# Miniprotein binders against USG-1 protein homolog (usg): the designs that were tried, part 15

Target 1, 336 residues: USG-1 protein homolog (usg), of Azotobacter vinelandii (p96199)
Amino acid sequence: MSPAIDIAIVGATGTVGAAIVEILEERDFPVGQLHLLASPASAGKSVSFKGRNLRVKSIEAFDFAQVRLVFFAAGQAVTRQYASQARAAGCMLVDLSGALPLQQAPRVVAEVNPQVLEKLEAPCQVTSPASQVVALALALAPLRPLVRWRHLGVTACLPVSSLGREGVAELARQTTELLNGRPPKPRFFDRQIAFNLLGRVGDSDTAGHTGLERRLVEESRQVLDAPELKISVTCLMAPVFFGDSLSLAVQASQAIDPSAVRAALERAPGLELIEPDDCPTVIGDAVGQDVAYVGRVRTGVDDACELDLWIASDNVRKGSALNAVQLAELLIKQGR
Below, E stands for the ipSAE of ESMFold2; O stands for the ipSAE of OpenDDE; V2 stands for 0.75 times the mean of E and O plus 0.25 times the DockQ between their complexes.

## First folded at step 5 (miniprotein)

Design h2 (from b3f with K14R E21Y L81E Y85L)
Fold by ESMFold2-Fast, scan of step 5:
Structure h2 (fold): chain B 336 residues (1-336), chain A 97 residues (1-97)
Amino acid sequence: as target 1 above (336 residues)
Amino acid sequence: SEDQVLELFYKAMRIWFEALYLMRQGDKEGAIKKLEEAKKIFEEIKRLNPDDPEIKELVKKIDELIEEVKRGDPNALEKVEELLLELFRILYELEES
């Protein structure tokens, strides 16, 4: 990639925004001018990029006509407020928040459904799915030729970093409090997270589902091109700093050959298959890596049509920032 | 500021976990690079809290750990794991101060 492109990153001081800056440098993305945007309260900080200190600017006064590509890494409210303005200025958008409609900003995982980008109208807008969807899609998409999916069960164990740096600080603080015999004092979470499991991440709607759980259902169907797939999902918060851990139970219409499944996963781009009788973990395998790890490939105890999988993946890099950069790389190669 | 300390702490935690991964894979050069990156972050935290003796001691321990990794010390991995508890304690102390 030789033509330079002017870029804005919205939410540049957040965990994912900072990772995007780092990955753009690591991959030698053809960055012209890089504009780092944040709330007025976060403006004025400096971020290093290619040996230069770049000053973070307030998004409120920013002229999007200065850039051709915008990453939105600042949550749904910010994306809702500024996406139309950026697009009206002619910008391509890569959103990580999930705030944009699925029909207008399709969910894309670079290794799974990159052909979707070829069909987008200029200026293109695309969404990097929830990090859990990136992980499960990397594992399930290679299996499409081997199995016909009827139902997908997902238990997603989220790291506290999925809620940003404050989540990380809270787990560390509560751990210290408890190890010193002090009562836990939740400040960011509404209850103890250290040495606990929270069976819900975010508020439930009237049917008992969280926004994240609904997002996982909608995005998984689109990314896997399986609109009829029935999906059951529970997202829980684990006392884990970084990395998504997923248990998948897939029901197929036909008996599954686990050897053929393992062979397909071993060849799959963006995946590493762990050796038999072992399983990947976030701390030991996935954190800091640019691939998702899959293990525990087995059929159901009493059902040859069920496939069970375990996945560990980095929620910040491959789950979010890296996928977003890879989508941007694909968009600029198309001349859009 | 508190916000700057949280950002630096988050980055240090990420890099520490990356160092652990590289050490478990036997990538000594990669692990040393990550430990050096973590040290620079703690030196920045020290700049924000210059009178904190815990941060001075942590930077010293990281220097010693880097030398142990260079020598192939069999206890180096355990020491990297143990320093996670010290990172938690430093965060706790910084928030209290």
Scores: ipSAE 0.200, ipTM 0.652, lowest interface PAE 4.5, mean pLDDT 87

Design h3 (from b3f with L6M K11R K14R E18I E21L L81K Y85T; at its last look DockQ between E and O 0.46; V2 from the best seeds 0.00; counts 0 for: pae E 9.3 > 1.5)
Fold by ESMFold2-Fast, scan of step 5:
Structure h3 (fold): chain B 336 residues (1-336), chain A 97 residues (1-97)
Amino acid sequence: as target 1 above (336 residues)
Amino acid sequence: SEDQVMELFYRAMRIWFIALLLMRQGDKEGAIKKLEEAKKIFEEIKRLNPDDPEIKELVKKIDELIEEVKRGDPNALEKVKELLTELFRILYELEES
């Protein structure tokens, strides 16, 4: 409860912003005044916090001098527009959008690289990485003493909730249309997502990579402290409401001991190992949980230097909102 | 507004998946808390469409489910699963209206 800190949440009516409000209450974070900020179109809504209804305010006229900590959960454009103003007012920032430069607002996963927070200049700014990076870092960081990485292959199956409420509504509508014998009418996606897989999330650049795929490469290298690691990424959209599902293929410079890997994963903070005869799923294990789930730990069929594993993680909670709150907890603890 | 309908649907969907997971894991207290949160969401949906008799019935079903979970009724899990079809129906009707 003490010392209490005044907080603003930008994007408080969005999926991740709302989850941050919920988690601050659940974890009894020492909140002084809580200011919920959104676009003018979303202003005026009420959000419950600790038995009180808080009115959502427009960000356009907000005085950041009223708060000491700001969560940015409203996408890259909003972070780019307001982050400098909040810092000029002396605020610490926790960004979830990835809009801030990696050198100025380093990507941190609470269980993986919390020591990075000790080196930040006041007012501190930090970024919670993409939810897929949170998940893969939780699984790979404990393996650093056992595996010398040469190459990382990532296939990330994203839930429609990664695109917010409209993605969730679209999958539900298309599913209902198809089951009632009606042709699907895409309104949010450019094609059918129900009973399908979309091999790309967002627009490709001239080299064929999406912004999200480039983000995963850059953030993974920083979080894992592996600047020379070669990374291949494909992000696809799955007909799944909640949860990131990742297939990882790690190539090492030496033969991997799978028993030692399993032992390391069992002891890893923020992670639960599902072994030996089962594998985690997002809806069966991960949704709403505070840890990522890993399974299918195995070496390559004909390559002892390859490690393959499967991860299920909540994209909204552990992948985003919970990590952001954990970063804030670490920042205020270090200020003692 | 369209945004408010989408927000309530999103919250209801998320709570449904979490409640089902908690029930399967035997976490009765967590499941009850999520069902109570779901009830509040359906009360808000009822305000947006007060003439829908099925929304009124759904609020009653949630109250009954909360009591059944408290009693350890073995049929409670099956009834929670059935709520997904009602969520899809409500969204479809609100969108098509």
Scores: ipSAE 0.671, ipTM 0.865, lowest interface PAE 1.3, mean pLDDT 89
Fold by OpenDDE base, look of step 6:
Structure h3 (fold): chain B 336 residues (1-336), chain A 97 residues (1-97)
Amino acid sequence: as target 1 above (336 residues)
Amino acid sequence: SEDQVMELFYRAMRIWFIALLLMRQGDKEGAIKKLEEAKKIFEEIKRLNPDDPEIKELVKKIDELIEEVKRGDPNALEKVKELLTELFRILYELEES
């Protein structure tokens, strides 16, 4: 048995943090002491782990010297505030926020670029990339031997759970209001989200791109080891509670064989290929699963060098918490 | 706190969706496991709100539903969907309070 390690989860009360607790239990991760950390306002709650109720503690009073591994699942601001302290205490870090610089905490998907972990200096720092990057990397990485990419176009339909509990609450409330014949009153969103697509997630910069869209570009290049890949991204908010839905358009340098693509996807780890006569959905297929689902594998209508794909993936599980736990498993297996 | 109840409720909702999916896929054992996980969360909500009759009734309905799923009741899937609608109603009421 691998020696048990003491672990902290920052943001243990959040959707992703809670999923990390569940996955650590499900996978029988070699946990010694588990420390659940949150903001002072969220402290005092209890979370079940292996039949025990663990009290959530304030992060402000926590000595990181008590643990060997820290998961950061409380957003970028919290990672920026505490990552240096955790590092100074000798902790390995798995960041899910994307707040750490690309070179200091490389983005890793367990099935795509695990070899990156072997090159990390102790104490290791790694980032579980944005859930959309996990999903697209699982689908595209198996195709690298088959297709030389010139451009990747991504349309990412995000669930409201990507914005945390407040997003879930807002969609639920607005939906209930509409079903009761009342006009939805936006609170968390600036407009109606129920039965509506929002063409932007977060604020746009002067060039019209959001921080998330830029993050998806940078993290995708790193995970795929494709620094020169041109990537176009549109992130939209969908009236969906859980699961990422992605439309990919890949422009290749040569004509694509769809049969070879399908065969590669069928063998791909962390991915399930759906038959051509069906389409994966987040609610039908992806939510609660350990794999991403890919379907609608086709070439362009007018371009044999275009590859189009549809992906459904659990943004909380495989896209975040499961990938993070898999990274930790790999680090421990390496004797880190 | 009301915030704590809301948090637990959202977590239970996610698990409930997963249970519904597993039922649709024919994974009875997986569905039961997720329903039991959701039940534990609602029991915690009940513990925090012992005098709330709505939560008390909800936990009872969940218990009955789990037994129906175990028995292979052909209407269990529909009842899971109906209960999801009730969960949304309760969630909305919690958000307005």
Scores: ipSAE 0.017, ipTM 0.303, lowest interface PAE 7.3, mean pLDDT 90
Fold by ESMFold2, look of step 6:
Structure h3 (fold): chain B 336 residues (1-336), chain A 97 residues (1-97)
Amino acid sequence: as target 1 above (336 residues)
Amino acid sequence: SEDQVMELFYRAMRIWFIALLLMRQGDKEGAIKKLEEAKKIFEEIKRLNPDDPEIKELVKKIDELIEEVKRGDPNALEKVKELLTELFRILYELEES
């Protein structure tokens, strides 16, 4: 069907990069040569792919002319440092860090705004947005013909895995310390995260917003094609290992028909609507799945023009690596 | 590699949490399936660390626990919880390594 394509994965030893490798294998992506790239400190490590051992190479010495497609799954600084080289070599780029400008590398969720890919100039640059944006866009995009949006309120409860391996290890260590009757000694976080909530993720700017909160605002407007939508965001760190949990409050110009909303959500791609008498959870439902889960769909207590709902989604798989691979699949199918 | 082992451990720990939740809900067959999935990952970790006695003992404990769950041992749930504490301890040691 599709011709094999040579691929580089930047950040291949990280949680998301490893998930990209796994998903490429699971989905039979037409992989030619696969180059796994990381920092010099991580070079020489081995990763299995289709029964073969692949060595992780240093990104510093890598010649991007060897590949046609690059996934940037490391971090913003790495994308900023190497994206120009990859582009100059003629590579298509799928960035997961959000470092590239919205105009240059638009944010795309495969089930929501795939048509954006058809209009990109070669070599294509695209961003898989923040995992929370992937989740909220899957839920809100089907509602666009039903709801004239005025305002979107988002509370995003992030798992420690959103901060990578160190975040997971810190929650695990603090939990173990508490279970053994010892005081937790924060090392990665500035205070106890086990059995606690931290109402901020990252440093805030002078107006009080974090970079992640601003990213969610900007990316949501682009993905939903709603540049006038006003968005309020709070991101908090929950003592949860895996999975994003989001509370959404939508304000519309007119009364919302909750039956029409549920019907739209039932048919929405990439999404599962949970039974009305239940609430989706990250561990019970979303983690390890290729769909985001929506529940608690209801109008406001005092306002028929408000819609409230809850989302549980896998931040590593559907929210990051899977969406990125889906974008690459769409580009390949277009002959790009 | 150390990063590969940590990623495998991370994945197995996710599955172990799911197994624990299924057992608490009374879904023993679902829990057994998840414990078997986690076991395969720990076997891979053991293969990558062939001379680590703690990992060898961990895999042995997991085998014994799966058989206890299959037999319907009334103490199996508590043992799944106790092994969770051991998993956190091992992760702590890998973090300091």
Scores: ipSAE 0.011, ipTM 0.352, lowest interface PAE 9.3, mean pLDDT 87
ESMFold2 (binder alone), look of step 6: mean pLDDT 85; pTM 0.836

Design h4 (from b3f with K11W K14R F17W E21L L81E Y85M)
Fold by ESMFold2-Fast, scan of step 5:
Structure h4 (fold): chain B 336 residues (1-336), chain A 97 residues (1-97)
Amino acid sequence: as target 1 above (336 residues)
Amino acid sequence: SEDQVLELFYWAMRIWWEALLLMRQGDKEGAIKKLEEAKKIFEEIKRLNPDDPEIKELVKKIDELIEEVKRGDPNALEKVEELLMELFRILYELEES
């Protein structure tokens, strides 16, 4: 395999950053020196890697010339602040935030569009798409020979963990409050999330779309190589700790054979098909797993040109950290 | 600190859900590994909150569950599911204290 490579992980104390550390160890990625970077407030914590405790350092004073590869897992503002500095130092970048321009840091899902990496100028920069885009691309890409997409409708039900540790704690807290007959006291969300559904994740722009919804549209078009595909998307917050759940409605230019679709999905890398008489769920199938699960393959009730699918996927591993590590594996294999 | 407790609780919850999934799939070895990881996290919470008797009791219950899973006890899955409620109660108590 490739020689050892020195790596920095920005956002190493976050949920996705910590998952990257774990996956690098699990997959025996050829790590030389591993530098764990975080905000000054989070510096000084220790993280275990291959039986050693590594101290988390402040990003503010870090010399990126010490590393060849940087994972950005600390959100858009941090990527915007430090990506240019890291690239000027000669680093390859794998961004998970989506802050980098699509033309300069293309969105890549390892099983779907890895050929994009072959055209990147060194030092390469790539983006792992939003976890919902990873999931839908794994399901839709295998169907390209069978269906000519005209429109894609996406309802994405996000777990509270998509907003980090505070989201998880708040759902648990509100659930305990309500079961003890106490009124819910939202601290992280603006309102009750327990036993509820919030029809929006993040703030809307003047046209009524959230940043995440716009990201899903732009990234899906690029990953699926379908720039003319019309996409409508709603992201909602569900009272679910872990895992993305997606309902997809695909409009095609021709009648769909659901048996041919099932056969294609059964052969698809990174994906597992659950039979029509059963339905994948995040709790029952997806949490902690390294594949997305698809089910409920059916045509529309009154439209043979419509294909409806249901997806459950782990938002932290395959949706984010695992895809990022797989992109890094592909980059080093190409000698970049 | 509150932030440190929230961090540890997040990882305990994450690993617990992974353990439940593996148990439901019949992956006994994978489930045991995850339960042992969860135990280590609760031992850290205990070190930060040494006067909390509920955390000490939870660590003991996790040890008992690991041994039951190793023996193939048919009630082990139900007991792991029940401990999720105790995780919620511990978070609630720590934040209210």
Scores: ipSAE 0.268, ipTM 0.701, lowest interface PAE 4.3, mean pLDDT 88

Design h5 (from b3f1 with L6E Y10K R14E R24E L81F Y85R R89L)
Fold by ESMFold2-Fast, scan of step 5:
Structure h5 (fold): chain B 336 residues (1-336), chain A 97 residues (1-97)
Amino acid sequence: as target 1 above (336 residues)
Amino acid sequence: SEDQVEELFKKAMEIWFTALLLMEQGDKEGAIKKLEEAKKIFEEIKRLNPDDPEIKELVKKIDELIEEVKRGDPNALEKVFELLRELFLILYELEES
């Protein structure tokens, strides 16, 4: 049994923040006092924790010296504004936004690179990677002993929930409008998302890449400990409420044995392999679960050195909130 | 039957989307009416599956949500989105069976 630790959750009213509260309770994390923090506009809301109703407080007036661990689940701008203040107060940080530099707050997936936590200077700061990186790392890390990866192609189909409550609301609204014979009136997206597919998530830089695509490249290289790995990424927005869907094409320096790959995936922690002739889906398999699902394990049609995989993962639980809690568990276990 | 339960869930989801739209438009009275319609369908599902703890908890959450909407609670919209996630999980589990 670990001693109780006082915790703050920034972004407690968001989908990921609420999931962190739920998972802390589910896993019997040794929570002392739990402080739920949000913007002034969201302050005063209530969240249930262990049979008690906790009131959400404004982050603007919060004294971080009251806590020893802070989860940042409120996006990049909020992490940039408050992380230094929390760290100066002596807090350990688990960031989910990706706003902190990779050298100062390394990206860690609990099943893949937990040894990175042993090298961190106290008070530790760590980042849970983008949910798509969590998913691909769970599938690719077990395969590292079998082959040397040379190139990774990623097509990531993101759910509207990856952009928060407003994304979910707009897909629901547009779907209802279209089914009632009315043209959709985009408010959050600049165009129709219902029954459509948007080839870009967020704004592109001068080279045509989005911030999320650049994040996936940088974080994948660090988590997989593969700085030489060449990565091509397209992140698209699917008319899907919850769950990440990924198509991976991995090019190796030598011919791949798909039977050895399947055997490794079957034994991999945090991952479940779906049998041949079936395909995992986000809603049917992954959403609400604490593991990622992998299927469609096959070599390239004309290239034995290529491995193709399909992954479905819960973007909120394993992709974000659960990994963040697992990182916190490892940090307190190591006495950091 | 399982097919009957699945059809009722699909009907409830259709009504739930309408409730979301009405809440987004600020039509509190319309949203409450739709949430109550959805609750009646879930109570019918509960009658067909009286020992299912998931459906019992869902009906309870819907009751709590209706009261929060009546109070003008700013948490109500967020709870509608959380319940939408839960409804999709239940529906797709039924389709797989």
Scores: ipSAE 0.014, ipTM 0.432, lowest interface PAE 6.5, mean pLDDT 86

Design h6 (from b3f1 with Y10E R14E R24E L81Y E82R Y85K E86K F88W)
Fold by ESMFold2-Fast, scan of step 5:
Structure h6 (fold): chain B 336 residues (1-336), chain A 97 residues (1-97)
Amino acid sequence: as target 1 above (336 residues)
Amino acid sequence: SEDQVLELFEKAMEIWFTALLLMEQGDKEGAIKKLEEAKKIFEEIKRLNPDDPEIKELVKKIDELIEEVKRGDPNALEKVYRLLKKLWRILYELEES
């Protein structure tokens, strides 16, 4: 049992922030006072929590000394602006944006590397990694005793909800325009997303990689405790409202036993294995669930040392909000 | 029957997407009109499947949402978004049945 803790959620009106509120209630997290924080434009809204309506407050004037735990669920700019103030007030931080340095706010997936939390001094700060990293780490961590990873290839198909409510609205708008025989007018994306695939999410640097792709590389190495692992990654935007879909190709130093892999995945916490002749989909399996789904477990066509996997995961729940709440549960259990 | 339900559900989804778009743009009156159009289609689905508890609950939630939007409830947009997730799940189940 843990004593009640006063909490602030930054970005409470966003998709992930709202999911954190819902999951705190569902899991009966020991919430004392809950403070919902947002931009001035979103302040004044109300959110239901345990039968009470809580008013959303502006973050600009908030006194972080009122709380012991802060979830940052807004975005990198907001985390960069307010994290130092919250930490100076003595708050524990769970960041979902990835804005904090990996050395100062380690990336943790509750089922994979919870021991990292034991080494942190109060007030600790931790990061819930990118939702794609949560999904791939749940699948790959159970395989560590069976395979020595040399290279990981990742193709991640992101839903428009990964960019928030504006992304969702844009796909809906473009779809409506096209169904009415009108050319789409991109407002949030720089081009048509409806019935299309965008081979890049965010801006490329001079080497051609996006910030998200670099984030996936850095966070995967840390979460899997594999700093030497070579990782190739492409993140694309799919015309899908919810759910991450990932294709993984793992190169091992030895021949892989796919039966042993399937057995390990069946026992893995936070993961569900689909039958060998089927594959999970975000709509059919993952959306609304609290586990990631894995399927299509097979060795490479021409290489017994290659393992290929397909993953579907809810980017909002298990990929983000649920992992963040599970990290908070571990932090309060350790008395931090 | 199932083919008719799927066709009606697809039509309701088109209208729901339009309602979400109008809510995001601040067009309250336009959004209400589209939510009412979607409700009428879900009522037809309920008529074809009177024993489906999920469709009955969906119609009730849409009624509540329309009233919340009319009152200017600040949580209405969030509820439209949450119902979109549920509608996608139901549509998928119908397509796979």
Scores: ipSAE 0.012, ipTM 0.400, lowest interface PAE 8.8, mean pLDDT 86

Design k1 (from f1e with R46E Y83R T92D)
Fold by ESMFold2-Fast, scan of step 5:
Structure k1 (fold): chain B 336 residues (1-336), chain A 93 residues (1-93)
Amino acid sequence: as target 1 above (336 residues)
Amino acid sequence: GKIEVTVRLEEDGKTYEFHFEVDSPEEVKEIAKRLLEEFRKRGVEELEIFIRAEDPEVAEEVARVLEELFREAGFENIFVYRRGDYVLVLADR
């Protein structure tokens, strides 16, 4: 039993922000007053919550002393601008952007490292990791007693929804243009995404890595409590509306028993194992679900110390909004 | 049940977005009909409608109603994508 808590959602008009509103209602989270915040340009919309219409307000004039919990779902620049103000007002923070330092706002996946929340001092701040990190951590954390990881290779195929509603609209428009015999007119992407693969998501630094790829490395090491784990990451954009698809290759210090791995994954919270004659897909399995799906569990072709597996997961729900709400549930259950 | 509708369009190089909340597929039809009449007068060639409905059966009904309405209004290229409670409708001429 928790008392009602006053909440603000920053970025309430975005894909993830809207999903947080929906999940708070679905899970009967003990919401007192709900304040929906957005940029001035996005303010004025109305959102239904538990039978009432809530008007989206501008963040610029908002007094954070009105709330006890803030979800930041509006990207890194907004989190950087407002997080200190909210914290100074005494708010607990759940950030989804990754803008806050890992030491000050630890990355937590509810099924993997919830004990981290017990160490937080008030006012608590915590980060929901990148949706790809949520997915890989759900699969790899149960294997920790069985596999001594030395290297992790990640190929992450991102959906266009990872870039918000404009990404979704762009893929749909380009598909319609091409199917009607017209050349695609990129408006959001700088090139054709329909029936294509873009080998980079975001800008590369001087070493050739994107901010998202560096985020996946840093967050995976923290969530898995594996600071010495070497990680290689490529994030690509797929012509897929929703759902993260990941190929993982794990190098271990000893030979892997794939039967023991499958047994551990079957018992794992937040996961469903699809085996032996099938393979999970984002469309067929993961999208709209609150668990990640794992399949293709196998050792390397020429290396018994290599474990290869495939993951499909919902980038908006379990990958982002649901994990954030679960972290908030854990924080209020602990008495903050 | 609750149905949330977002309409996005381009006119004279500017992007406009409108947000509505309605209780039935018939209300969606009425809003869409009024928008189509206004936008036809203004020469809007491309229209995007983003819909969320709590009930998947309601989402199906909304998608059907909008597709029929846009065909009757002379839109030749209509793309409807639906997943759970989410519906995206793109229409152009």
Scores: ipSAE 0.000, ipTM 0.383, lowest interface PAE 11.9, mean pLDDT 85

Design k2 (from f1e with T6E R46E R52L Y81F Y83K)
Fold by ESMFold2-Fast, scan of step 5:
Structure k2 (fold): chain B 336 residues (1-336), chain A 93 residues (1-93)
Amino acid sequence: as target 1 above (336 residues)
Amino acid sequence: GKIEVEVRLEEDGKTYEFHFEVDSPEEVKEIAKRLLEEFRKRGVEELEIFILAEDPEVAEEVARVLEELFREAGFENIFVFRKGDYVLVLATR
């Protein structure tokens, strides 16, 4: 029903960029001309879209006046370099990197806070939050009537794919080296990731927090509309190729009814609740799916005001590309 | 069906990258055979093949064909990772 819109995807050769192309086709998004953009080193590759073979172009010479909507899926540095140019050309922006300021490009999860899009001035800028924030917001937003949040503890186990194709290749290489009885030779990570856990993803600031951990705090508060919520975050790198795994510990002001929580999660859009004694996994459940999976819904061992949840989610699809496409659908529906 | 193939070779600390677009798992096998011959000939230490197929069924077939080829060629240190339409093959000495 919407008129066709010309689109550019920045980072089209990456895992998330490729998923955006697939999801635009799957959802029959009203795509006019589709421009696939990447670094000069990645230009010349081809991507299939609706039976057509589209060539990836270099972003360096691209005229953003050719399009009305741009997805940025190429990391923070690329978003910082090109977002202002695209916006000056009149483009709506959906950023996945988190490089844009929260006040100028608010974080939106389609099922949680879509009303934020109605307040944006044209040309709109919006950010799809970190994939971990998408997952936790889908689980926590339905609980607002049942749980008054005081504190949120997050342990987020990130897949190596969160660092792109080089992260995936590195885990595969190190695994092969170790199984061959040879010491790993890290090329992308600074140390062994295979059969290990890295308690930090990215560099720490002077207070010991990483940029990703700060991003999770800031984005969660905005998406959940909970500016007073105290949040503790640890993001670790797991020897897992794809999928986010999250342990959430919620402290509430009142005793929690776990049966009411399960009922709310069962009704929640974008979520699938696994039975109380079952544990969803990224490989067994979440990877390749368009919903986040929640399990292990329980109160604290000694505290009826504590709620503990386990989440498995596809970091590429619902965590990133699908949410971005859903935001674009909402923006077009609003005539923005 | 369209298949994107990216090959990375490491030799003497230098990385060489090649990009191909092919239509079938048979064409991927032909590329892999040529790369194995160069691998033996030049003393390449690591061979990585990244494949994006048109769909997961094609990706799975490509992965099977490559696993069989590399095993038959006498490589014991082969890792194949599959997710949806994405395939990564790593062979090392």
Scores: ipSAE 0.000, ipTM 0.408, lowest interface PAE 10.2, mean pLDDT 85

